# Designs tried in a protein design chat: VH-VL binders against Netrin-A (NetA). Part 26

Target 1, 267 residues: Netrin-A (NetA), of Drosophila melanogaster (Fruit fly) (q24567r46to312)
Amino acid sequence: EPRACIPDFVNAAYDAPVVASSTCGSSGAQRYCEYQDHERSCHTCDMTDPLRSFPARSLTDLNNSNNVTCWRSEPVTGSGDNVTLTLSLGKKFELTYVILQLCPHAPRPDSMVIYKSTDHGLSWQPFQFFSSQCRRLFGRPARQSTGRHNEHEARCSDVTRPLVSRIAFSTLEGRPSSRDLDSSPVLQDWVTATDIRVVFHRLQRPDPQALLSLEAGGATDLASGKYSVPLANGPAGNNIEANLGGDVATSGSGLHYAISDFSVGGR
Below, E stands for the ipSAE of ESMFold2; O stands for the ipSAE of ESMFold2 at other seeds; V2 stands for 0.75 times the mean of E and O plus 0.25 times the DockQ between their complexes.

## First folded at step 12 (VH-VL; framework fv_iluzanebart)

Design s5 (from r4 with light chain D32E; at its last look DockQ between E and O 0.89; V2 from the best seeds 0.80)
Fold by ESMFold2 at other seeds, look of step 13:
Structure s5 (fold): chain C 267 residues (1-267), chain A 121 residues (1-121), chain B 107 residues (1-107)
Amino acid sequence: as target 1 above (267 residues)
Amino acid sequence: EVQLVQSGAEVKKPGESLKISCKGSGYSFTSYWIGWVRQMPGKGLEWMGIIYPGDSDTRYSPSFQGQVTISADKSISTAYLQWSSLKASDTAMYFCARRDYPDSGYYMDVWGQGTLVTVSS
Amino acid sequence: EIVMTQSPATLSVSPGERATLSCRASQSVSSELAWFQQKPGQAPRLLIYGASTRATGIPARFSGSGSGTEFTLTISSLQPEDFAVYYCQQYYNWPYTFGQGTKVDIK
């Protein structure tokens, strides 16, 4: 029997409420830094100055290439918590994608998790893991073999290559029952969400050339558990022990999370 | 002008059943989680459980699982907390509370006035 | 479940002085933390949500800070009406949990 026509997906995140656990300039003027062409460029954020504010609302408002708006976290420190974004869709949607667009010249994430809720934010389950060290950090293979037994499980991907300006999760990719979604209660549950939570764990560390331009305090922050080591040569991954530090007040590198768009394809 | 109005104080004997109520007004009752918090005399606040009236999804804190029943009647915008057999240790003040959604997070924004339940031989 | 621990259990402070209350979580709750004030015979009153955002109608002398596992409520200049019990509560994940409370007493 032919299926009934189903409406096309829309950006369910457009104009939806987003709460960030950290926003640059919320505790007074702060320095943040970006790296381009092995060169550091630092600026000031301040929530009291509209020209230097980077609120969470920028994640889901209208954006275009001529008027890019950004949310920026506070600079990452060794004693800081993970940074979270929590998006409330308001009702159940069947999701096809979650996309985070990086701000121009933004430091790049290395390790992060996307969670979903089906109960209006009461409880959460993993939806997608990202890391250069999936096995070490999340106990999952970087390329997970999938069949009908585990097609409803969160996977881990390494999307830290510098060529990628967006972080994208396709909810149905590589899942055998996806071509007949209407007949798969398991995958229907898998793609259903009322809320999305993104937890950023680690940033990519700047390459060696960029490190020469860091202040002394920035070098101290880069040794913390909040950064991964970029792969410079060969397949060897990040080997830094994940002993997250605290109790040290240092002048930071200014590196932070910066996202211009948080998009969710849903119906 | 969102309000939660609870039923009046109760005096009961051990072994009796009891159902107390929390009536919501000024909002879409079926679109918000509503939960129950216990406060024993001279003690702190404890979450008991929470219900989403739109589909009756009900969750309990571990120490209250199987001890009480939480339910709702969406036709009269009322949530309930129910005991099948009261114990003296159920003597407490009971509050209902609504969880906000989706605007500014998931915090408890509206509280009922409380229902004092006294269970004594 | 996430255990919330408040300190001190009792805080004796003179009117006009600064009071600082601490709340520690057994694991990160990000910024999903609320502070409530409660006086005897009354329902809890929401003071702070999102760790640092004052609820509507709450005086500026109340401020919250922290993220992750460590949080602070500060009352910058205590008024007579501020003597009460204060609770922190995480709402990061169910089951939601309260701290055991900090009683703020006069003197």
Scores: ipSAE 0.780, ipTM 0.897, lowest interface PAE 1.0, mean pLDDT 85
Fold by ESMFold2, look of step 14:
Structure s5 (fold): chain C 267 residues (1-267), chain A 121 residues (1-121), chain B 107 residues (1-107)
Amino acid sequence: as target 1 above (267 residues)
Amino acid sequence: EVQLVQSGAEVKKPGESLKISCKGSGYSFTSYWIGWVRQMPGKGLEWMGIIYPGDSDTRYSPSFQGQVTISADKSISTAYLQWSSLKASDTAMYFCARRDYPDSGYYMDVWGQGTLVTVSS
Amino acid sequence: EIVMTQSPATLSVSPGERATLSCRASQSVSSELAWFQQKPGQAPRLLIYGASTRATGIPARFSGSGSGTEFTLTISSLQPEDFAVYYCQQYYNWPYTFGQGTKVDIK
């Protein structure tokens, strides 16, 4: 049957205002760390030094492979608050995706929530959950099937696969009425937003080789901070016991959130 | 210059109706939330409610739901706070305030001068 | 509703000394916290937004800090014009709420 032409989607986040609750170096020079393979490297951030600053404006500017800009949070602690990013689109858009591109060598988020607002940031509702522990942290099943009765609900996805450098949410994927969006007021409302808020809860645990390298390279920083995933070693070999208590990141580890692009497909 | 100008002081008796106004100028009135804050004599600030004049979306703090009516007339860039039957406990200073959007977050950036409402028998 | 609690209720400080005001939220408000100053007969005056960003025209002696549930306003060298009531306000989610106020008096 004939349908009205759907307008092109654009990156509605381009050059849009973004507020971060935490930015590395905002309270003076700070130490942050990255892990590449099994090596740890630490650096200094300082918002008063343009060469060492990682401001929120980097999230919505134009990146390219020759000059990737990066926002970095302060190193996270077990006692610290969650880190938030708040993006204001300025008007209502119908959204098809929300994408966060990680900075090179960035620690990966494990648990986070995307919220949306339809009232210009006055109130917020869940849009998407991500976690390796969807049931425990958010009370939601992973890989939830959707029918017409629940196609307007936020779902939870497991993002623990380490092979990708971006976190992507497709607003319409797996939602039955999406095939004829123009005829679904429910899904039109579901995809409508004026603002997006991302709340980061936890970072992923480093891979076993990176974790062993931390121990082998001297655990001075770990001794000064808290680490939520303990190691268990035995004489037979290197065993790692899974113990999922508390936040993964501590100030002693230098772990932080680092995002180079915050993209939102909308019309 | 962005301004909120409120109507003048009111002296009323219990049971009377009242509608006080807050006129916005120097900005796009329909593009910003505008709300009302009460301050009873010698007391702190309390949020009453807020309206988005572009579509009349209106929200109230729980304590004020059903107690007052917030409205706007976008043709004259004016928000209103209204009582159908005043009580002595409505004696207070009332401020209107505009919420910023979207550049620097969602804080209240412009305030009216206040309207003193006195209700006595 | 997110309850905002300020302490102390009254703070007595001599001119030229440092004043420290506290604000606690019943749940995280991230960094969406503002501080206002109010003098008798006047509208509130915005001092700090985003927990730590000084509003335009506010003297450098005013600074804010904190995130989540615990926030602090500091006046580094109290001036005679700084004796007033100070309010914190969260704008993280509706309904927005104020703390009950901290009155800064001359010691």
Scores: ipSAE 0.791, ipTM 0.897, lowest interface PAE 1.0, mean pLDDT 84
ESMFold2, look of step 12: ipSAE 0.712; ipTM 0.863
ESMFold2 (binder alone), look of step 12: mean pLDDT 90; pTM 0.919
ESMFold2 at other seeds, look of step 12: ipSAE 0.710; ipTM 0.872
ESMFold2, look of step 13: ipSAE 0.755; ipTM 0.884
ESMFold2 (binder alone), look of step 13: mean pLDDT 90; pTM 0.912
ESMFold2 (binder alone), look of step 14: mean pLDDT 91; pTM 0.921
ESMFold2 at other seeds, look of step 14: ipSAE 0.746; ipTM 0.884

## First folded at step 13 (VH-VL; framework fv_iluzanebart)

Design u1 (from s2 with light chain D32E; at its last look DockQ between E and O 0.73; V2 from the best seeds 0.72)
Fold by ESMFold2, look of step 13:
Structure u1 (fold): chain C 267 residues (1-267), chain A 121 residues (1-121), chain B 107 residues (1-107)
Amino acid sequence: as target 1 above (267 residues)
Amino acid sequence: EVQLVQSGAEVKKPGESLKISCKGSGYSFTSYWIGWVRQMPGKGLEWMGIIYPGDSDTRYSPSFQGQVTISADKSISTAYLQWSSLKASDTAMYFCARRDYPESGYYMDVWGQGTLVTVSS
Amino acid sequence: EIVMTQSPATLSVSPGERATLSCRASQSVSSELAWFQQKPGQAPRLLIYGASTRATGIPARFSGSGSGTEFTLTISSLQPEDFAVYYCQQYYNWPYTFGQGTKVDIK
């Protein structure tokens, strides 16, 4: 029984349409903040100024190391909705990976979900969860057991420790039938998608030194429930956080989602 | 130039069958979801169901599941809404609408002119 | 099923005045929200998509805002042709659903 051993994929996301639910500067000039060398720097985004715009098209265009382009969301607020990216591939692909590269100095998302559609964006199912609090936020164990009976299910990856500046999902890793994909209708269906949707729920808190340079509203941002405090030495890597009451601050910390590349390996 | 043109008004009696049409032109018919919206006299808009003509994938809203049949004929770029046995409560205006994909999102970008169906004894 | 609730059911406004229409979703629909205008005997007319983007040919007096569960359509200076029924619709996930409509009447 021959096994398919030749991969033939492309970046299916290249030049594909992507819609963001939130883009910095779309409603006029806004303030956002970056963190470099443990110091905070704040700037202005404005969709009408090409030098200060960070549109969703930056996610799927051609990047190079001389001209890294970013999409940036509006700053996260305590009363704001989750931030969503929706990528339309235009046809069915069998996917091997989904990768989001963070912009330089961007904080990592703490909790997020990747969804897929097989019906051209009409309906959506979970594809991958990421969180430092998989059970508390998504009702799923971190790194679920793997076997043939559950190899077609979305799993939750623990993000307690910082990683390199990208978020990566390998669609087949750890799934027993992946070595014989051509003989597994279940996994063939699992990797098939026409559209990808990413929903960001929470950011990781930046380095404590960088927080000293935040405005007075920094405590409100931490209390909003949209921001998690990582504990490197905590049991099982779980975060501890306090939910403090408070109104949305007049100006926030400037923290936001910033992604330079949204790529999808497919055939 | 994209257009949806619906069949003309219908007057029917309870128990009769009916099939109304929505013809698309100026675009690739098989590459877009197209669906049906009901508006009862003096009432709001309700989604009935939607079809992808490329593979005939058909979805219904819960309240219309089993009440109507949605179909398409790719060879003449036409979608259909069909009743096997009309009821007086089927008296309404029926619109077809096309869903955009994938350029700018999934909103309804083109509407038919409407087909008035009257069912009375 | 995502329930869309519009308020008010009717709104009496004089020409030249500002109208503000609200739409609430039973769960987040992100920014996948459209606003339609409908006059008697006519098909719905798309005004706003993506919660805040005006459709082609829609006058600047129409604006949309909101995300998640709360959305607003604003008509900044009503014209005689703006007296109609307005519907919001989510297209975040099937089944797509409309609000029950807000009728904007002349005062």
Scores: ipSAE 0.744, ipTM 0.880, lowest interface PAE 1.2, mean pLDDT 84
Fold by ESMFold2 at other seeds, look of step 13:
Structure u1 (fold): chain C 267 residues (1-267), chain A 121 residues (1-121), chain B 107 residues (1-107)
Amino acid sequence: as target 1 above (267 residues)
Amino acid sequence: EVQLVQSGAEVKKPGESLKISCKGSGYSFTSYWIGWVRQMPGKGLEWMGIIYPGDSDTRYSPSFQGQVTISADKSISTAYLQWSSLKASDTAMYFCARRDYPESGYYMDVWGQGTLVTVSS
Amino acid sequence: EIVMTQSPATLSVSPGERATLSCRASQSVSSELAWFQQKPGQAPRLLIYGASTRATGIPARFSGSGSGTEFTLTISSLQPEDFAVYYCQQYYNWPYTFGQGTKVDIK
């Protein structure tokens, strides 16, 4: 029985609409900072000035080594909300990868979740977790073994390698039925999406009353994302939550998320 | 231009059935979620449910699950809200609304004019 | 279900003055928050989407701010046509939910 050919994968995110919950300079000129070789360097963003704008559209345009374009969030604060990127693919795709490329000098996000939708952004399910604290924040081991019975579940990856300038999720890696995808309705549903949402989480310290509740309330309070309590030996390297010691007088001041490319392999 | 036009006001008695309509025009009806919002007299707005006419995928807010039926007829670009047995507490204004997609996000960008349903004995 | 709570329930303001309306979500809705204006006998009118973006044709005196769980609608100089009920609505995840409304009334 003849079977229709499935097209090769393309970057389904190219030129696709993307909405960011936070963009540097959206309310007028703002000051943002980055660190290079332990030296703080601060700049100005302003969405009304094309030369100093870092819009979400930069995430899905074409980049090259000569003209890297960036989306930049507003500087992160201890009282601020999570930062979210939402990408609309416009139709159903079978996805093979989701990749976020960091801008030059950008710190790696410490904790984040990739969600997907199959219903045009109405409802969302976890697709991949990334964190230095996978078990505490997301209730998952950093490297989960996968059998046929749990191959449709989101996994969590450790983000402790600061030299890597990209965050990459392979949708089928390590999933047993991937070799016979045509015969697996479960994995066909798993790779299908119409939209992708990325949520960047901060490691927040709860106030004293919330700490008492956390001790009494257990893991469900952590799962909601309300409290992100740092471990004794916090994140290392160029990470947005990293503690740089006494060299940084205003610890975390001016740091922000900065992504140059949001690409999605789909067909 | 994009429009949602609802059926006219209804006066009913408890126990009667009712089906009200919302006709879309000026856009591809099957490519957008259409939802229903209730407003009881003197009260706020409540989401009831939403349908994707392209494949009839239908979702309900928890408090309305099993209380009403939402459907669509894509051949005439019309969404429906129906009751099998009306109660006096169903007296309200009912709005339909279209959800935008994909260019600017997922907000409700177009509303019908409303259908007043009065149920009294 | 994400609960949206508006305050105050009623706000009495003189024309030309500034009105500030608050909306609180029971969990983060990121920036997927809309504000609607409704006058008696009319459908809701979209004012703000994405927490801070004015819809087409909405005057500059309307502005929105906030992200996550706390949001504000500001009307910088009230006009006679602005006395109405205002609703916030999250569209971050289904089921979508409205706040209970804030009535802006003439003082």
Scores: ipSAE 0.696, ipTM 0.856, lowest interface PAE 1.3, mean pLDDT 84
ESMFold2 (binder alone), look of step 13: mean pLDDT 91; pTM 0.919

Design u2 (from s2 with light chain G50Y; at its last look DockQ between E and O 0.60; V2 from the best seeds 0.00; counts 0 for: pae E 4.4 > 2)
Fold by ESMFold2, look of step 13:
Structure u2 (fold): chain C 267 residues (1-267), chain A 121 residues (1-121), chain B 107 residues (1-107)
Amino acid sequence: as target 1 above (267 residues)
Amino acid sequence: EVQLVQSGAEVKKPGESLKISCKGSGYSFTSYWIGWVRQMPGKGLEWMGIIYPGDSDTRYSPSFQGQVTISADKSISTAYLQWSSLKASDTAMYFCARRDYPESGYYMDVWGQGTLVTVSS
Amino acid sequence: EIVMTQSPATLSVSPGERATLSCRASQSVSSDLAWFQQKPGQAPRLLIYYASTRATGIPARFSGSGSGTEFTLTISSLQPEDFAVYYCQQYYNWPYTFGQGTKVDIK
């Protein structure tokens, strides 16, 4: 007797509802900064202006190389404030991957956790940890060995490679029973989810030399005859004393989370 | 307009059975968790249980497990709270509430008007 | 399992003054916290969700803050219609739980 065909894998996240715990410009115009090639470039976000808004729906919309859309969090100013993305898939899927694509020139995440729910967001369990300091931040060894005993448990991966513009979790990689998934109820349950939640704990810090050179110039060189290097997009604003004595909440590094695509492969 | 409309007030004696209802309208009934909250006279709010009508997944708060039955009939977009044998301590106001759409963050955004259940001699 | 503790139990405030209500969770609930207002004989009314986002139609005098285990509801200029009982609720993990309530009463 013929059996039903196995469904094709899809991006279950396309057009799916997504919620972010913070979005740049939601409380009024804010500054955010990007870092590339030892240069810092700052811009303005404002949710009331469509040309300068970076809403959560950008995470699951259509993207291409000529029309990249981004979600951006509010700038992160201290330890302990987590940024959360929550994605509802609408039904149970067997997941094969979760991928976060970074926006161009965005600061990179250092530590984060992917959670899953099998009950439409009623409860959550860890799915994957990422950190340069897995033991210190999450109490887990980096590059944990996988055997049949622990193949259904969340692992921690070192994600500090700066040349990669995406963060990817393959749900079955390195799990021995994945070669015969149909015969593993435990691993079938492991890959099943109705919702995905990503919690960002900390960012990688930018090149200290790029940040230092911007803060060290200007007024401090008046007695010595040296001058500050101007910002790339603001030559008229070369008074560093005003920046140093400005509002502490607005004088930070402008670091924020910026993601262009939140993809979830499943069937 | 999204609405939850509950059945009317009930006056019962101990030992009687009761089934109160909460009818949803203006939304896809099977795609949202809907649950029940008890408020005893002069007391605060407490969750009793919640159901996902699409597949009948039903969860109870530990203190209410085995005390009541929560069910739903998706053909008429109605959730139910039922007692097989009422006690005087079941006297309370009972609210139904829908958990909001996931884009809005999973909070309870729509409430029924409440059903007062009085159980006395 | 997550216990929500509100303080104070009762807050006496004159109209036009600021009211500050606290809510503490027994473990982190991230930002999955809501605030509700309830008047006698009525259903609860959602004020704040995701710890700090005002629900539709809620006046700007209501604001929420906090994350993790410590949360605050502030009413910046109390109006006569604001005298009610206020509840916090976590929706991080089932079972969802309410705090015991803070009654805001006329001084």
Scores: ipSAE 0.343, ipTM 0.683, lowest interface PAE 4.4, mean pLDDT 80
Fold by ESMFold2 at other seeds, look of step 13:
Structure u2 (fold): chain C 267 residues (1-267), chain A 121 residues (1-121), chain B 107 residues (1-107)
Amino acid sequence: as target 1 above (267 residues)
Amino acid sequence: EVQLVQSGAEVKKPGESLKISCKGSGYSFTSYWIGWVRQMPGKGLEWMGIIYPGDSDTRYSPSFQGQVTISADKSISTAYLQWSSLKASDTAMYFCARRDYPESGYYMDVWGQGTLVTVSS
Amino acid sequence: EIVMTQSPATLSVSPGERATLSCRASQSVSSDLAWFQQKPGQAPRLLIYYASTRATGIPARFSGSGSGTEFTLTISSLQPEDFAVYYCQQYYNWPYTFGQGTKVDIK
């Protein structure tokens, strides 16, 4: 029998509503910092000034290499809140990818989670984990083997490549029933969502050698951020969060999350 | 203007049935979760349940599962809270509230004025 | 389900002074935390959502902070109209739950 025509996939996120829990300059002029040519450079954001504003709407607007628009969070601190992005798709979509494009020179995230909702944001379930320390931070093995028993479960991926400017999740990659999605109710449910939420937990820690080339106070400022701590075998033990022990917004690193595009492939 | 207007106060006896209403206006009724919150005299707020009128997906908090029925009639943009047999302990103020989506996030942004239900014998 | 615990139950504060209210969740609610103000005979009024974002029309003296399990509402300079009961509410997962409330009284 003839089957119903299946719609082509589109970017379901284009021009969709998006809300951020934190935006640089929301309470007046604020310092933010990036790496340029391995040196820290700092600038000012201010949501009352259109030329210095980085609102969440920039995540789902039209972007190209000649007109990059960015959302930027407030600078992160060791005791600061996690930063979230919430994207409303408006209806149920079957999703094939979620992609976050970093802004030019943006500090790189280390630990983050993508959640989905199938009930218009009433409840959330994990969709994908990212971390350099998947087992330690999220209790999941890095690059978990996928069989039919777990093809509907979130996996954890390592995002330690600092030269790559985007973070990508393929919803069906490595899942046995993906080649016949139309015949798999389990994977059809797995890829179905009405909303996507991204929660940023940690930035990647800057290279200590690059920090030593900064002005007298710059290395201490950068060390105050919320970073993943490498595993160590020393008797002092392993710390998961390395900072100066508190909120340092007035003396903080200025490092933050900065995303230029939030794309979702769906039908 | 977005509004939720609830039905008027009710005085009932134990064992009677009751259906109170919450009419939404100024927005697309089928695109927002709408739910019910109880406040007993002198007490705090308790979520009872919530419904998505677009597909009638209905959820209850554990304490209210089986105690009330939440429904909606999308043709008249109205949500309902219904008891099949009232108890004196059902005496309370009942609020309806809309969950915002997608304009400002997923918090409760619009509240009805409240409906006082008094059950006495 | 997620239990929200507020403290203190009552907070006595003079006008013009700072009030600090706490809310603890029994498990992480990420940043899906709202604060409401309620006066007798009125519906709750939204003050803060996403833990720290002020709702439209809410004065700057109200601020929220926190993530995960620990949240705080601060009123930096209390006005006479601010004496009310304040509730936190998580909206991370159904069932949504309120804290028991904190009454802010005149000292």
Scores: ipSAE 0.323, ipTM 0.677, lowest interface PAE 4.2, mean pLDDT 81
ESMFold2 (binder alone), look of step 13: mean pLDDT 90; pTM 0.914

